VH-VL binders against Riboflavin kinase. Designs and how they scored, part 11

Target 1, 134 residues: Riboflavin kinase, of Devosia riboflavina (a0a087m355)
Amino acid sequence: MGIRLSGCVIHGDKRGRKLGFPTANLSIAPGVELPPDGVYSCIVWLPGQTTHHGATASVGNNPTFDDVKERRVEIYIHDFDGTLYGHELNICLLTRLRDMRRFSGLDDLTGQTERDVAQSRAMLAHHALTGLLP

## First folded at step 22 (VH-VL)

Design S6 (from Q3 with heavy chain I50Y)
Fold by ESMFold2 at other seeds, last read:
Structure S6 (fold): chain C 134 residues (1-134), chain A 121 residues (1-121), chain B 107 residues (1-107)
Amino acid sequence: as target 1 above (134 residues)
Amino acid sequence: QVQLVESGGGVVQPGRSLRLSCTASGFTFSDYGMHWVRQAPAKGLEWVAYISWDGDDKWYADSVKGRFTFSRDNSQDTLYLQLNSLRPEDTAVYYCARSGIYWSDYSFDSWGQGTMVTVSS
Amino acid sequence: AIRMTQSPSSFSASTGDRVTITCRASQDISKYVAWYQQKSGKAPKFLIYYASTLQSGVPSRFSGSGSGTDFTLTINSLQSEDFATYYCQQYDTWPITFGQGTRVEIT
């Protein structure tokens, strides 16, 4: 089983598209519990669709000045290159793949992202085979 | 090798202005957010300001907001900190520091040698 | 702003000792803590990020732990080059804040 979330898409990292991994930030409703920070395999339902797409999500800090602890969810939808700004997404976070880490440059970040996506695809294939996909 | 070199420090009277620079080398400067951190004599570290990799986002400590202005020139691999309306409590060594490249990483992996600013009558 | 309180303010030790420095945050900051070493007259040196991950090139005698509000830097078997001031830093919220420092001195 997974952790279900919904949220409205806001712009992700401006550099993600040129690196081949465009991302979306999800605006998560107040009071929603999030899992521990890290990178997750997940699935996404696009607006108006009942079928899902595979995805890779990062859960981490969202710094503010008001001393309120806030979390940020960024998601890369596998095999999808459209624009979802302003649309609502429903997601399910499944397997935690790794902790947050620091990167020595954009090449390091891109390489890690490639590995994360590969692991996410593998875990999603496993869930499909075992019938545990929500 | 990552290098950050600050310059422009000096001794000035209260109310005057000073402009600090930080020149970067050994990395792709335009990929990284950057910080200024200061340290008063025999005191601890105090974060001063942040600027995003493209310069679109800037944040300041309350102690300097409205008086200090952070900017960058990515074509010259250089940071600038304009220090206006200087006060004796601004006396410190000023360091530039490199932020992490990922959106969740505001740790400082590289620091310059610092430049001393002294504000006294 | 998040207060970071280090303990102790100073510590006397000998080469070979195990040294433990603590840092307490005024609110939950998950694991968004870094540690720095500073020798007199020099810039701080990056040691640890994300509470426990050692920066490349830092000796393995350094380690970090903690989550939430309580964090620890440990130096296992202190070396002569380790006498310095150590700072914790949170990066969970703005403004970025540091602990007040812990001076590790030779006995």
Scores: ipSAE 0.487, ipTM 0.854, lowest interface PAE 2.8, mean pLDDT 88
Fold by ESMFold2 at other seeds, fold request of step 23:
Structure S6 (fold): chain C 134 residues (1-134), chain A 121 residues (1-121), chain B 107 residues (1-107)
Amino acid sequence: as target 1 above (134 residues)
Amino acid sequence: QVQLVESGGGVVQPGRSLRLSCTASGFTFSDYGMHWVRQAPAKGLEWVAYISWDGDDKWYADSVKGRFTFSRDNSQDTLYLQLNSLRPEDTAVYYCARSGIYWSDYSFDSWGQGTMVTVSS
Amino acid sequence: AIRMTQSPSSFSASTGDRVTITCRASQDISKYVAWYQQKSGKAPKFLIYYASTLQSGVPSRFSGSGSGTDFTLTINSLQSEDFATYYCQQYDTWPITFGQGTRVEIT
């Protein structure tokens, strides 16, 4: 069942708030086995909670100058309106929804994000995930 | 649609300075990170510098670090590259280029025509 | 910094030929490779991103492939407007780096 991951929330894309999709950014250590880069449906456990939230995650490169290949996981937690900066999250990446792509502008990015979230919600509603622990 | 226009190139002596400008139109400039890329005569492409959409992050190639300063004015849709302590090796056509809008996309989808900098001994 | 090594450095070809240009990265860069075409005296033109995705408006005779360290640009049935220099570019790490270029010339 999916790929389990944890990481500390650091600042996401500052623009996410004004686009209606505030995101959390997780730094993932090099060498951790991850699925191919892309956009995923996923579930997340907030700190101290036993029930999960649905989410949509983007997995991609995180460029640095040290030649160490670093990955970034940017997460939009469905129906969540809080802040988690500095907290650890546990997630499970499930279905890969699409490859990374380029966008012609912020409206294009927002429209794609809306479609990704809709697809993630549909996948999660179809599969029973009750009782899963971080 | 997207248009990038560089200016400010010229012929200068070693040790002198120039300021390059790049004026953008046809897109929301403040949404995009931007790059400078240069090409010495009859040579390949060399990345020079990056600036994020809000100007908060700047990165430089080692060959120019400490000598070049990248800035942007989002109210004027304009980029600036201050070239200090110029060397003959800095002789090149300087292009501004638009980065992808997404945080993982640093490919260059649009390029200016370039402006020539010649540093003659 | 990540070195991008293109092969060959130059290639003579005729209209209709299949041209393959390779680009090897000095470390795993996933699929974070772009390809550009440059004609003499002109700015580079964007062809391919994310190793294999064709930019809108680029002819379908261009294709890209690869992941990890080995990447290719293929021009199937070369046309007269395709004689140019081609560059690969990695965007997985800072600094951004390019291959040294491959000049595709008329035989």
Scores: ipSAE 0.534, ipTM 0.862, lowest interface PAE 2.4, mean pLDDT 89
Fold by ESMFold2, last read:
Parts: sequence; C-alpha cells; structure tokens
Structure S6 (fold): chain C 134 residues (1-134), chain A 121 residues (1-121), chain B 107 residues (1-107)
Amino acid sequence: as target 1 above (134 residues)
Amino acid sequence: QVQLVESGGGVVQPGRSLRLSCTASGFTFSDYGMHWVRQAPAKGLEWVAYISWDGDDKWYADSVKGRFTFSRDNSQDTLYLQLNSLRPEDTAVYYCARSGIYWSDYSFDSWGQGTMVTVSS
Amino acid sequence: AIRMTQSPSSFSASTGDRVTITCRASQDISKYVAWYQQKSGKAPKFLIYYASTLQSGVPSRFSGSGSGTDFTLTINSLQSEDFATYYCQQYDTWPITFGQGTRVEIT
C-alpha cells in the first residue's frame, strides 16, 4: 500500500514548533530507496506503540560535499507535540500530495503546510488503515 | 521590497585583506539563509559561500576555504565576508544573494548590485 | 563538485524566435536546477526554480524542463529585452555550481 521506512529522529524542530508544526527529521540509512521528492501523506508508529498516527512528510535533497546524492525525510506527526529526539520511528509513506516548491516567506510556508496537512488528513480518512502494524 | 546592498570592495595588493558587508531590508533577515556569489570581469558566476538563517551552518567553495569567513549579525540585518590572503584570481564583483526559505531550496531569489574587489600588484 | 555544462555558449537570434538553451549535469540532480538572466552590468535575475517553475513576475514566454541530468530553458517568442546571458545553477549538492553561461545575441 505504501513505502515502509524507519529512521532515528535527529534534531528537526527548531522553527517548526513555534510555527505550529513541530517536525521530526529522520536519519535514513545510505542506499535506502526513497520515492520521488515531494510531500506525502503518511502514517507513523511512535516508539513502543502498535497503533499509528497520521502524518505529513517531506522528502527532499540533503546536500553534502561528497557528491553522493542524499535525501532527507522531515515528518510532522498530526496531533502530536512531544519530543522524539534519539528515538527510532517507523513510518509508511502513502500518497504523494505535491512536488517541492519555493516559498515567499514563513507565512507562505505555514499556509502551504496547513493545506498539506489538511490534504493528508483527508487522504488518510479514506484509507482502510485499521490494524496495520509496524 | 527585498533590498540587498553590498559594500567594502576596493583595490588591494595580493596577500592583503578586505571585509565586505551586505545590508538587508524589506524582509525578515533572520528567516533566510544567505550566499555570496562572485563574477570575475567578463566571466561567469561562481558560488563562494553560504550561511544558514541562524549562522549555525556555513559552507565555502574550495577556492576560498581557509581564507574567507562568512558571518551574520541578525540584530543589524547585516552579512559580513572577511577576505584574507587575497589573490589576483579573487578579483570579481561580489554579490550577496538570498537563499530560499525552505530547507531544500538553495536557489537565489534576490541579489544585490555587487561590490568590486580588485587584487593587483 | 557537479559540473554544469551549458549549450550553446552563444548564438544569434531575432525577435520572435524560439530559443532553447540546454544544461547538462555531471550526475543525477533530480530537479534541483534554477535559471538566471543577466544583462551587461547588472545583477542576475531569478527566472526559474526546481527545473520548471517560473518565479512570480517572470513572463510566460519563459519555460524550463528536465529532470536527472538534462535541463532546458526555452524562450518561446524572444523579445528585445531578452538579449542577455543565461545561467543554470544546480542546488542538489555542495558546492553550488553554475553553468558557464549562454549569451543570446541579436542577429
């Protein structure tokens, strides 16, 4: 139904928390195949839980100096406002909502994030995800 | 409207130093990463350096690593580029440029008019 | 560092012409390409980001396309103000690199 990933949460909630969308930045092992860049609806299992939460994820470039193409996964867990630094998350990327885009400022980014989250929630409400395990 | 104004260029001998400044207005400066890009006379564009919105991340082109230092003062909406051990090949117009605001966007949406640095014996 | 190779280095064109400029990356950079226009004595002007998205206020006669290693900038009906030098830029890896430029000249 989707693409299953896991990764350790690294620091990714600097400005997101005060903008109302705290995010987890996931460290993904080199060589793991990721879907095309963009914004996705997804689900996540918090540490030690078998029930999932809805989420919205961004997959994009992670520039380095070694000419190795690296990717970053940044995830906003819906209705969650906790600290997950250092913990491993299991996620499943589902529907690609849009391509990456440029923003004219933090207000534009926040507005787009609100729309992305709304679209993610709507897509998740229409999926039969009950009982899905990590 | 976004405005970037470079200053501090001049004519110097090889081995000397200059400090370039870029003052910003018309946007929330502390929200944006910033770049320096240079252009030698009648040549193409060369990226020089990047600094993140909070100054925590800095990256340099190999041609300037160890000689140039990028910094910012978010309380004064000002960027600085310290140019040490200047060489004739550093002769260029130096532009400051604004990065995209999102973590995946390192395109340059606004540019200053540049300040000229000439390094000659 | 990723090399960005533009073609052609220059060419002559007339008002109304369709102009195509290509840029090839030395490795897969997805769609992390921007395009800039620079007129003599002036700072570069932002045209296109993410390979194909026009910046606000850029005339619709400009378009970009491509993914992976091959990218194009097209000016669909060249206007007198479009005679300039054009640069592609990748932003997939550090260091950020530009193509060498393409000068579009009036016939």
Scores: ipSAE 0.557, ipTM 0.869, lowest interface PAE 2.2, mean pLDDT 89
Fold by ESMFold2, fold request of step 23:
Structure S6 (fold): chain C 134 residues (1-134), chain A 121 residues (1-121), chain B 107 residues (1-107)
Amino acid sequence: as target 1 above (134 residues)
Amino acid sequence: QVQLVESGGGVVQPGRSLRLSCTASGFTFSDYGMHWVRQAPAKGLEWVAYISWDGDDKWYADSVKGRFTFSRDNSQDTLYLQLNSLRPEDTAVYYCARSGIYWSDYSFDSWGQGTMVTVSS
Amino acid sequence: AIRMTQSPSSFSASTGDRVTITCRASQDISKYVAWYQQKSGKAPKFLIYYASTLQSGVPSRFSGSGSGTDFTLTINSLQSEDFATYYCQQYDTWPITFGQGTRVEIT
């Protein structure tokens, strides 16, 4: 079920809280291949917890000057407003919701993020029904 | 309507300095990262520099690093590029260009008309 | 730095022709490619981003494709206003780099 990833929460873009969508940026363990770029429904286990939370994740490039292609996983954890910097998260990427796109402004980005979150919640509710079966 | 207007180009001798500016209008300037891109006569496009929306992050092409300094004034919707120790190979039309707003998007959707810098003895 | 190699460097075409321009990256850049049109004495015009998505207002005769290292720009039924130089651009890594350009000339 899905693609399992783990990593440490690092600092990302400074404006997520400004836009109302604080995100965790995940440093991915070496040797783990990420799925195709895009936006995903996702589940996350918070540090020290065995119950999961719903989330919405963006997978894309992270431009650097170094000698390797670097990827970035940006996660908005649904119904969570804390900070996890320095902690390790375990996640499972589930359904790919859409491709990367360009935005005409911060309002456009915020509106799309709201739609992504709504779609992620809907998909996760469906998966939760499936997960009740052996 | 997005508008970018460059100025400050001219003819100078090698070793001299110029300061280019780019005035923005028609969008919320402080939300966007910005670039300079140049084009030598009869040549292709060369990326020169990037500045983040808040001015805190700046990256330069190796060909200009240590000589050019990119800055912005978000209160005046204006970019500046300080060109020091100019060389003949810096001769080009200099364009300012708007970056995409999302962290994965460094394509250039809006360009100024360009300002010509000529460095010759 | 990632090298972007365009092919061909130039070619002649007639109105109505289907034109294909290729761009090859020196390493995997996923779909982080944009295409620009530039007419003599003018600033570049944004055509395509993320390899295949048309910018608003770009005619549907333009299309882009590719992923990884090989990318194409296609112009179906070339129009008189399409004679120009075309550039690809990668935005997967710093520094940002462009192809050397492909000049599309009238036969």
Scores: ipSAE 0.561, ipTM 0.854, lowest interface PAE 2.1, mean pLDDT 87
Fold by ESMFold2, last read:
Structure S6 (fold): chain C 134 residues (1-134), chain A 121 residues (1-121), chain B 107 residues (1-107)
Amino acid sequence: as target 1 above (134 residues)
Amino acid sequence: QVQLVESGGGVVQPGRSLRLSCTASGFTFSDYGMHWVRQAPAKGLEWVAYISWDGDDKWYADSVKGRFTFSRDNSQDTLYLQLNSLRPEDTAVYYCARSGIYWSDYSFDSWGQGTMVTVSS
Amino acid sequence: AIRMTQSPSSFSASTGDRVTITCRASQDISKYVAWYQQKSGKAPKFLIYYASTLQSGVPSRFSGSGSGTDFTLTINSLQSEDFATYYCQQYDTWPITFGQGTRVEIT
């Protein structure tokens, strides 16, 4: 069921905070294959917890000067406003909601993020995810 | 209407310095990452530098690294490119360009008309 | 750095022709490609992003396709205002790089 990933939280783009969708960038262990780029519904387990939270994740390119292609996983945990910097998260990417796209401004980005989160919540509510463990 | 206006170009001798400016209007400047792209006479486009929306991240092409410094003043909606130790190969029209707003989007949706830099003995 | 190789370097065409320009990346860049049009003495104009998505206000005769390493810009039924130089750009890795350009000229 889904694609399991783990990673250490580093700070994401602080603009997400002012838009009401604070996000975390996940540092992914070497050798983990990421799914195709796009936006996903997902679930996350906070450090030390066996119960999950709903989330919305973006998988996309992470431009660097390295010789290798790198990917970035950015995640918004639904209904959560705690501090996770420096912690390791376990996540499960579930349904791919859409491809990556361009935005004409922060209002456009916020509107799309609201739609993504709504779709992620709806899909999570309709699936039998109760009892899943990290 | 998004508008970008470059200035500060001119003719200088090799080894000299020059400061380019780009003034932005018609959008919330502090929300966008920005680029400099140059074009030598009768040649193609070459990316020069990137600066993030808050100025915290900067990246440079190898050909200019250590010689050029990119900065921004969000209170004046202005970009600056300091061009030090100029070489004849730096001769080009310099464009400022607006990056996409999302962290994965480095395409250039708006360009200025450019300012010419000529480095010649 | 990722090399972007455009083909052909120039193309002679008439109004109404279909024009196809290709761009090959030196490694897999997914769909992180944009296309630009540049007329003599002018700044580049944004046409296409994410390989195939047409920018708002760009005529529908322009289209893009491709993923991975091979990308194509197509102009279906060339118009007089389309004679220009076209550039592909990758934005998958730093440094950002462009193809060398393709000049579309009137025969």
Scores: ipSAE 0.519, ipTM 0.857, lowest interface PAE 2.6, mean pLDDT 88

